# Ledger of designs, part 147: VH-VL binders against q9h9l3

Target 1, 176 residues: q9h9l3
Amino acid sequence: PRKMVAIDCEMVGTGPKGHVSSLARCSIVNYNGDVLYDEYILPPCHIVDYRTRWSGIRKQHMVNATPFKIARGQILKILTGKIVVGHAIHNDFKALQYFHPKSLTRDTSHIPPLNRKADCPENATMSLKHLTKKLLNRDIQVGKSGHSSVEDAQATMELYKLVEVEWEEHLARNPP

## First folded at step 7 (VH-VL)

Design X63 (framework fv_amlenetug)
Fold by ESMFold2-Fast, scan of step 7:
Structure X63 (fold): chain C 176 residues (1-176), chain A 120 residues (1-120), chain B 108 residues (1-108)
Amino acid sequence: as target 1 above (176 residues)
Amino acid sequence: EVQLLESGGGLVQTGGSLRLSCAASGFTFSNYAMTWVRQAPGKGLEWVSAISYDSDYTDYADSVKGRFTISRDNSQNTLYLQMNSLRAEDTAVYYCAKVRYYGSGSFDYWGQGTLVTVSS
Amino acid sequence: EIVLTQSPGTLSLSPGERATLSCRASQSVSDNYLAWYQQKPGQAPRLLIYGASTRATGIPDRFSGSGSGTDFTLTISRLEPEDFAVYYCQQYYSSPETFGQGTKVEIK
């Protein structure tokens, strides 16, 4: 019924001092939260910083990881032509080296009605963890093991569903 | 069709060495991680070693670290397992398996296996 | 390492009956990184289910997987003669990849 997916990516540090963010995991879920894609992804450059506290990525995940070029092709086939929901999604698209049309992009970190429902300033960038706790009464990103991109993608879709009708009407009247 | 064909198994004495080969066909070998899984007679499955598509990352079970070396030749579509300092506990059928594309770490195709018997 | 414990060790059933196989993990298997394999005597294992519930290519719909966290189940809705085999669960969430000890489904 919906041509809509939610995405969450995890990045590791490559390049000098690990300052470059390279894709190391991508999860995509459908409207109902079912997983369409979930792969560890091997960057083309040496990993300098796994950023494990945030990414959940460890050396062991790289052995079975899908090569970046191949993973990118598969991910883009899933995203093309669909409404893509994410949180601070510009970081995900940058890591994918991909430009998704703004008219088909929904960023839950920049939806004023969503912040309003969470009793947060409309123009503030709130974390996915905070919004999920406030609006869904769910704790995500628990502990020191790093984030689950599947869990984050599912939470992101559920958050968007709370404002979907209102926000789609707003976008129809105010195209990006 | 996807095919994996192991070879190189046989009888070897404790402390000896053996090299297993796995010839792959029916898929783009250079795009997938590969693994070795073994099964001792009458026992269950035990993961042994894995290698990334480009050989940059390898991993080993604690029981074989320092003794076994996994490698691959993408130009020949062949996976290898060099086994040194063999012990009686290494006696098993050794399976070559392809790591699945989606879901990573599950093994979607397996070879027929090659028997390695380590005895005194 | 994550230890997987399968139960029962042996399941004796007749063709046409439902088989329910359990796999318990010593710690949570996040993202449902759990697979099920079938192995017949003298043969290599065959992948049945990955991602806890997704059927592998060519696997009949009588096979289904369910569960999350530490408790996983493989169900065979109506056993056929070819289904009598040993079944293994496997986690691929945490290195090293580990297998359960197996459940033998045998003819009663």
Scores: ipSAE 0.007, ipTM 0.558, lowest interface PAE 11.1, mean pLDDT 88

Design X64 (framework fv_amlenetug)
Fold by ESMFold2-Fast, scan of step 7:
Structure X64 (fold): chain C 176 residues (1-176), chain A 120 residues (1-120), chain B 108 residues (1-108)
Amino acid sequence: as target 1 above (176 residues)
Amino acid sequence: EVQLLESGGGLVQTGGSLRLSCAASGFTFSNYAMTWVRQAPGKGLEWVSAISYYGDYTDYADSVKGRFTISRDNSQNTLYLQMNSLRAEDTAVYYCAKVRYYGSGSFDYWGQGTLVTVSS
Amino acid sequence: EIVLTQSPGTLSLSPGERATLSCRASQSVSDNYLAWYQQKPGQAPRLLIYGASTRATGIPDRFSGSGSGTDFTLTISRLEPEDFAVYYCQQYYSSPETFGQGTKVEIK
């Protein structure tokens, strides 16, 4: 209900030796963790490396995938004007070829109070998996079949909610 | 109003061939993946084949790999299933179905089906 | 492939009663990529629920889906005469897409 959403994207390898990261799945959840968007996305370039161990993406997912241009338009309509929460969110925005205002962006990999609650150094970049285990007592990204971007987006929103009041007050006093 | 209309079914001898067609209307055909699902008389549903929005990717059930070919013509809003080397076990009602845009993989609209009977 | 097992095979109930249908997967269906369909004799299947719990457009609220991982349930809170049909679950998490064998809901 706060015009706030959380996002997580999965990328596959395109280009020479699969070194280019291209968007292949995007999940967006609302403040309560309900799914607003979750689609497999077909890159415009040939997929060289599915990176399945991390992305969870396989060739079969591309059959039902939404074209990149269409998916991007839909995703941007959801994100525009909202506070967007993510973990290492610059990677997601890069894959979307999108700039979101810094004042409306919340990156759970760069929130010192969140690291403090997890008994981690304030300036360390902790993984989503570690923070979720420490603070929510939940195991995510388990097994070798790859990550669930829905699960990751939901965990990211719940992590932000732990520091929301404190962090929003900080940002009001210290605008980015 | 989304509508899918299959045609091309009929009686065919073992080893023969048939081409099924599915005419789509009421939605932007090129923006959705499409699928064929079959149902043998008195039995359950079996997924057969799927095709991406422009035909770049196709997938098949193991039982039909090498014998069936899915294709589409986005200019005519038509989905096809070319069936070769038909077996008695391929006897079924064949449904054309639209893959749901949001929440990919579920099939939100289905045609009426077309019966394919394979006999000796 | 993921095998879906539905139980019971047949439910014999009267109008007004509650129906509870089970679908169990041989391995975890991540992201709740599970759908439920209704099929009446001589008709194409009709999508009831996708994403394990989201009702498709036009589906009455007496139909509800729940569950995650390997155990999923379709509930019909008060059976109407038109609800006596065969019901199929389907996973779309892993290729090939697979269906359960079906549960027939019939009049007692």
Scores: ipSAE 0.007, ipTM 0.510, lowest interface PAE 12.5, mean pLDDT 87

Design X65 (framework fv_amlenetug)
Fold by ESMFold2-Fast, scan of step 7:
Structure X65 (fold): chain C 176 residues (1-176), chain A 120 residues (1-120), chain B 108 residues (1-108)
Amino acid sequence: as target 1 above (176 residues)
Amino acid sequence: EVQLLESGGGLVQTGGSLRLSCAASGFTFSNYAMTWVRQAPGKGLEWVSAISYEGDYTDYADSVKGRFTISRDNSQNTLYLQMNSLRAEDTAVYYCAKVRYYGSGSFDYWGQGTLVTVSS
Amino acid sequence: EIVLTQSPGTLSLSPGERATLSCRASQSVSDNYLAWYQQKPGQAPRLLIYGASTRATGIPDRFSGSGSGTDFTLTISRLEPEDFAVYYCQQYYSSPETFGQGTKVEIK
C-alpha cells in the first residue's frame, strides 16, 4: 500500500581478526510486514567470523548465497525513492555501501516518542529487542541460533507504526 | 540451450576411488552454485554436495563427509566430485545439477546422470 | 534435518482427472523454499515449481503449487498422458537440502 519499507541486515566479520562488518543477509518487508526481499549474501572477502550468535549465519548459508554486487543492485532497486525504516539503520547502509536520503530515512533507535512510550530516556539508544518487548509484548532474538532478519524487519515496521502519525507530523514541522 | 554432461561413472570395488566430471554449457557457469544429487536404484533423490560459484564454500551430506570432495574449474566450465573410500551404499546414479539462482537452492537443470556401482 | 513426507505413495488415476499430491515437513519451511520435481523412468528430474507456487519456465499451466509452513500441495488440474511419473518435493530452506520419498502417479 504505502511507499514505505523496513530493512534489517545481518553482518559477518571479514578482514583482520574479523573486525570488518560485511553484509551476509538482508531482509526487506513492506508496510504490512510482507517479505519483499530475503537473501543470504556472499561477501567479496573471506569470512573470518560468522558471528553466528548474533547473525544466525553459518557456513552452509554461503554455498548458495547471492554475490554482494548482485544483491546490492537488487536491494537498492527496492530502497530507492522509498521511505526506509530500520533500527540503527546507519549500520545497514554502511554494509550496503549506500547513501539513502535523510529525509526518507526513519531510524527507530533515534525516535524520542518511541522511547517515551517504552518508559525509556528520550535520547537513549535502546535495542530493538527491548523496544519490541516493552511495546509489542513480543520476544525476538531468542536463543543461541542467531537473529532472524525477517523477524527484526517486521518488528521494526510495527514499532514505527506506533509513532508514525506523531513522527511524520514532527518531521513536516522540522524537516531534516 | 543449457546442457550438463556427466562422465566418470563405472564399476568400482568397495574401498576404491572414482572421480566424476560434469561439463556445463549454455550458461555462465561461474555465476551459479552447482550440486551433485544421487539416486540409488529404485530409490528416491538424495542431495550429496554443493559448491559456491567461485568454489570458496562447499557443503556435504553427512553420509559422504570426509570421503567425497566437490570442486570446480570455472575456466573449463567443469564440476567434479572426487569419491574416496567407496561403500556399497554409494551405488547410485549421480546427477550434476545447476542451482537455479544465486540465493535459491532449487535445481533448474540436471544432467543425464552417470551410474556408479560399488561392489565387493 | 528437515524430513519431507509425501502422500499418497501411489496415486492411480485416468487421463483427464485431477491429481493432488501432498508434502509435509517435519518443521516449518520458511520463506516458501520448497520445490517440486517430475521424474520419468530412465530420465533426470525436471523442475516444475519453486518458491512453493512459482511455475518454472516451460511448465504447463495445469501444474500449480500451494501451501506454506509445514503443508504443501502440488496439483495437476487435468492429467495428460505425459504426466504419469514420479513427483518429488524438496526443501532448500535448511541445509542439508532434503527430498520427499516421492509420489508415483500411475495410469489406472
Scores: ipSAE 0.021, ipTM 0.625, lowest interface PAE 7.4, mean pLDDT 89

Design X66 (framework fv_amlenetug)
Fold by ESMFold2-Fast, scan of step 7:
Structure X66 (fold): chain C 176 residues (1-176), chain A 120 residues (1-120), chain B 108 residues (1-108)
Amino acid sequence: as target 1 above (176 residues)
Amino acid sequence: EVQLLESGGGLVQTGGSLRLSCAASGFTFSNYAMTWVRQAPGKGLEWVSAISWSGDYTDYADSVKGRFTISRDNSQNTLYLQMNSLRAEDTAVYYCAKVRYYGSGSFDYWGQGTLVTVSS
Amino acid sequence: EIVLTQSPGTLSLSPGERATLSCRASQSVSDNYLAWYQQKPGQAPRLLIYGASTRATGIPDRFSGSGSGTDFTLTISRLEPEDFAVYYCQQYYSSPETFGQGTKVEIK
């Protein structure tokens, strides 16, 4: 019955000195963690900095990457009308140049009950890696080759499920 | 209906050059990465080269680096493979293939292939 | 370079039987970037499965893919006469894209 997905995006540096963040990979999973979308995305601007340590993106991934305009259309088709879960999700929406309704957005970096369960201050913005280790006893973002957006999206969905009932009740009483 | 039609294959002597073409129709050619895959007579498939939708990024198998150049003309819906310094080991049927809609490297449509025979 | 090893090299079966084809990678193929192709003599390859388990358009449901990491399987639940062909796995996770050496499914 739930129309809910989780998303995680990776960005590369474009523009002067690589200071502009451009979408270069997007992963979307369903409620059970099954992959609905996972593609490398070619920015319309020249890539100056792959940011490989964090993004996991290398020049080889760009050869078969989907053009931004095409990828954006497919991603938005998946997201539209669904509850979208992410961690610091405003960065993902910015990279997609997309507005998703706040009533259908769930950001695991801003859910006080989740921080409480992890014995962290309710107002702190905790990393996905920290929350996943504390609450799911799993290590993500391991190694020096950059992050896996699939792994991050899956972890984000599992974290949200820990507080889903409580948080949905809170949102019903306190609409955004 | 997606169609990919290779041409330009033939007999060439070792050290020679040959240019393959692939005419594409039935899809928006400029939106997709394209690739060349070869198959020696009686042998398996070997990826040769790929090019991004814009032509800005290319990649090559180590066996052909420095000798082959992939290019495309989006205005003519045509993919090219310029083959220089040909060796007997380059003898194969060369397939043009379209990268699937999501551009991740699986190849959803293939041409009929064109035979390149390199001899001395 | 990720090396893909297919087994068995040749599988001799009769129509109606189940075929199970293996593809093993020398290192992890992350994100399930693994495809399967069918090739008949004198013809171009045909995409069967991509993303390790997703059937390509027009492919009958008797074909299924499974696996992750380094071990992948293509299953044909009940062989039809037109299914006797050579099958190749391919990874597209890491450049260069590589193919397995192929498994020939032949009539017993």
Scores: ipSAE 0.007, ipTM 0.531, lowest interface PAE 12.2, mean pLDDT 87

Design X67 (framework fv_amlenetug)
Fold by ESMFold2-Fast, scan of step 7:
Structure X67 (fold): chain C 176 residues (1-176), chain A 120 residues (1-120), chain B 108 residues (1-108)
Amino acid sequence: as target 1 above (176 residues)
Amino acid sequence: EVQLLESGGGLVQTGGSLRLSCAASGFTFSNYAMTWVRQAPGKGLEWVSAISFSGDYTDYADSVKGRFTISRDNSQNTLYLQMNSLRAEDTAVYYCAKVRYYGSGSFDYWGQGTLVTVSS
Amino acid sequence: EIVLTQSPGTLSLSPGERATLSCRASQSVSDNYLAWYQQKPGQAPRLLIYGASTRATGIPDRFSGSGSGTDFTLTISRLEPEDFAVYYCQQYYSSPETFGQGTKVEIK
């Protein structure tokens, strides 16, 4: 069976002037798009800027949020040993303070075949919203409430499936 | 006011079982993680177990893992600790405590405690 | 697990004096993951400080916490009669949550 999940995280601003990005929500879905994990996460530092316009996070979400330490342990148990798919996934791993092997990482923001299918330059970094609209004919990240990390994770998995065969073959020939 | 009231403690033989309860009031119980902390007579504090606000995630000290089960009923505002295969070293006052919303393990309110005595 | 070592084991002081209690961690602890508790005989512990330096609700300003990394301090600037108790530090950075062995502040 396929040992693959997709992840999307939301961050809030902590530290001086809210410039530090701290994990505040994480969603993980399996190959079929079923939710394996979706929790609001309480950063260990005081939140200076919720970045609600982008994150969708509000103060109310922090009241019953899972503490970062506990959430991190749960998330890493799901990710360990699996192929992990994400969009600009290095930001998610940084927020988790986690290293995932490059050979098991798939970043849909850096897959040339996806850009080619979307009629975009192969070396351009395209947004998740743009690729999802062009290739899946779905509008994500719409409205004033910020992003849905579940929706983003599901879209990311579906995008990867479009190029999975071609990209896995490329990686077998060109190991990272 | 926040109140936590433990019950279910008592005298039990080694190898026996006890179920502790903690009745919570004065706060939205379902919004907070809960924990059990014990203290042997004349000794310091020892963390025993924790449960997330939803009840989906639990954690245990190695000394009780496999023998104790933490659970909660958010509809009744009650926390439980099922203790099996009790040993003499489990003799302690058991405190129910509420976890703060800022801090993954700091405990802002505590119950009065319930005494569990395990003897041969 | 992170081991917390409190010192001294006992402080013998008079009302009005300053008390300084130490808590040392075997591994680095984030400033936001260290708490201090007060316990009187026959009573449950009471949270004094969380996040290494933030006073809990209702705690008098004579109590203050400081420190980072492996070295933390609880200071009681001017002991009142009701402050004679056992004090525990606690880390919640790494599972399992652990407590120090306690420092008893007693009347001289």
Scores: ipSAE 0.005, ipTM 0.470, lowest interface PAE 16.1, mean pLDDT 86

Design X68 (framework fv_amlenetug)
Fold by ESMFold2-Fast, scan of step 7:
Parts: sequence; structure tokens; C-alpha cells
Structure X68 (fold): chain C 176 residues (1-176), chain A 120 residues (1-120), chain B 108 residues (1-108)
Amino acid sequence: as target 1 above (176 residues)
Amino acid sequence: EVQLLESGGGLVQTGGSLRLSCAASGFTFSNYAMTWVRQAPGKGLEWVSAISYSGDFTDYADSVKGRFTISRDNSQNTLYLQMNSLRAEDTAVYYCAKVRYYGSGSFDYWGQGTLVTVSS
Amino acid sequence: EIVLTQSPGTLSLSPGERATLSCRASQSVSDNYLAWYQQKPGQAPRLLIYGASTRATGIPDRFSGSGSGTDFTLTISRLEPEDFAVYYCQQYYSSPETFGQGTKVEIK
């Protein structure tokens, strides 16, 4: 009965040698894949490495980006009290400096039935790109321009929907 | 090592002005958000103001909004707090602090503080 | 604004004992938005824990943080003489950032 959303964040490198991952874009979609939030986000620290190959973030995106503190407040209002679906979602929550309750978190990189459907070992961490290709017959994260966090959030929700009934029943019998 | 050194505190009359400075060293100052936190004598900590790494974004506690202005000079590694229309309740030790990574309120290094006393 | 209430106000213990300090929030705070600081007389605060449970650089492992939602705890497993100080919790979930009133850990 709780509402469900899917999230995907893009991070840039800040701090020494760009080794710290700072939030630079966040996309949130509803159950049907409609966009609820999609903003470029300005980290409070100097960007050392845009990681453009993966993030799709460039200097131009930062010019009118929403400051981190404001964006974080907006994002948390959307996530609070909802079931949140993501892929390797701990990284997104870490970038947001946010801890979402385990009982309301669904990580498509750690759902054994999903890996089974993809003919992958149940406890392996498969990439979003691999699972999406195998199970949805869609190519995401193509080209050299970086990833679309909207596309990734939409794919993540669709992947979860493939195992939703089975996994929700499992969680009801085996609460986290 | 990271060092933050505040200066500019002192005795001032109600309605007066003071400018506090914080000299930073031991880290790349321009990469981090900075904040001011104050502590009234015998009381707890109160967040006052914050500024983004670039200086483009600032935030203030309601108690000081419109009276205090935070600013920074990245070329000199210095943080400032301009305090106008001072009130007795502004009497406190003012600490300069470095925001850890993402500009969200955990403060990993602090200066020694500078005392501001406001009297009538 | 989120109000943080710390308890007890004063904790009187001997070296070698365990200290357990509580911080309660007026509304839900993610456990990643809570920090703990130590302050000794005449000194600036020192960051101990951020993200509710992550030790800051150089902080001994006798300090640990836990909790989520509205209830957070700082534990000092075996008090050393240098640990007698005032401890503050701080939330950074909602602007303005707010601190608890402090818990004084003093020698019995």
C-alpha cells in the first residue's frame, strides 16, 4: 500500500584527486515511469573530475544547477515514507547522505529472483546495463556521452516490476 | 595539518558592527563549504551561517538573517562574517568550521573561536 | 526546525566504565544526518561521529554511534581520563542545522 518510486543518481569526483563521489544529478520516477524529479545538482565542493564518460555531467550543466542542500531537501521529501527502488542504491543514498529504512528499500542489484531470470548467479552483483539487456531486451548507457539517470531510473523500475509480486511476498514472510 | 584561525572578536556596543575573519590552511580552501557556529557563555552550540565552496550560495539562521553577511576570499584562503546591528544575545564565542564534503552540516575541523561581547 | 533533546544532562562515571548518551529528535532524522561532537573546557568542539555511525578520522574505536529515525546513541565502551567532556549531537537533515543541549560526562 505504500507508494513506490525509483531513483538513479549521477556523481562527480570531488576532494583529493577526485576520489570523493558527490551528487551532481538525480532522477526519480513513479511506478509507471513518469518523471517526478530530474535536476542537475551543484556539489558544495569543487569538482575535480566530472567523470563524464559515466555520469554524462559537463561543466555547462553546473551553471544553473540546484545547490546540493536545496536539492537534497526536495529529494528527501519525495523519498520519505515510500518504497524506493534503485540499482546498487547504497551508492545513491551515500551521495545523498541519506539512510532509507531497509524495509522500504529495493535494490535490483541484490534481488536473487532477478538474477535467476537473467541466468546469472543469484548472489552476484550484475550491472543495470546487463540486467536490462537480458530481461527487457533494451540497450541503456550506450555511446560515449555518459548515462541518462532518467533512463536508468525507468529501467530500474521496470526490472523491479518483473519480480515485484514474488519479492514482496518473500519480504512479507522474511522481513529485513 | 588543517588549521582554522579566527580573529576580529572583541567588545562592541548594542547596535554596533564587527567583522570576523577566519584564516584557513592545510587543505584546498576553495574545494569546501565553510560555516560559522557560535556558543553563548555557558550555553550550547548554535549554527549561524554557511557559504558554498564558490561563495555563490549562502544560508543564515533566522536569528541573524538580514544582520550578518558571510563571505569568502578563495585567493586568500579567508572566510568572513560581517555582523551588523549587534544585540546582547549575539554575545558568544564564534567558531569557524570546515564542512566535511557535501555542504551538509557535519563539521570536521574547527578553529579555536573568537569571543564577541555585546553590551549596552 | 528539528529540536534535539539529549539525555541525561549529566552522566557521572568512573574511568573504565561504559558511557551511553542519548539524542532524541522532535521529528524523524535519517541516521546519516546525525553527528556527535566532543568539547572540553576552553576548547573548540571535535567531530567524533558523522552519518550516525561513522567514526571521524583519528577517533578511537571505543567511540561508536548508532540509531535511526528519532532515537540516536553515542557509546563510549571504556572511559579514558581524557573522555570526560561535554558531548553534543547535531542534525543536518533539515535547515537550520541544530544541536542538542549537550550531555556532560564527569568524573564520579
Scores: ipSAE 0.000, ipTM 0.463, lowest interface PAE 16.1, mean pLDDT 86

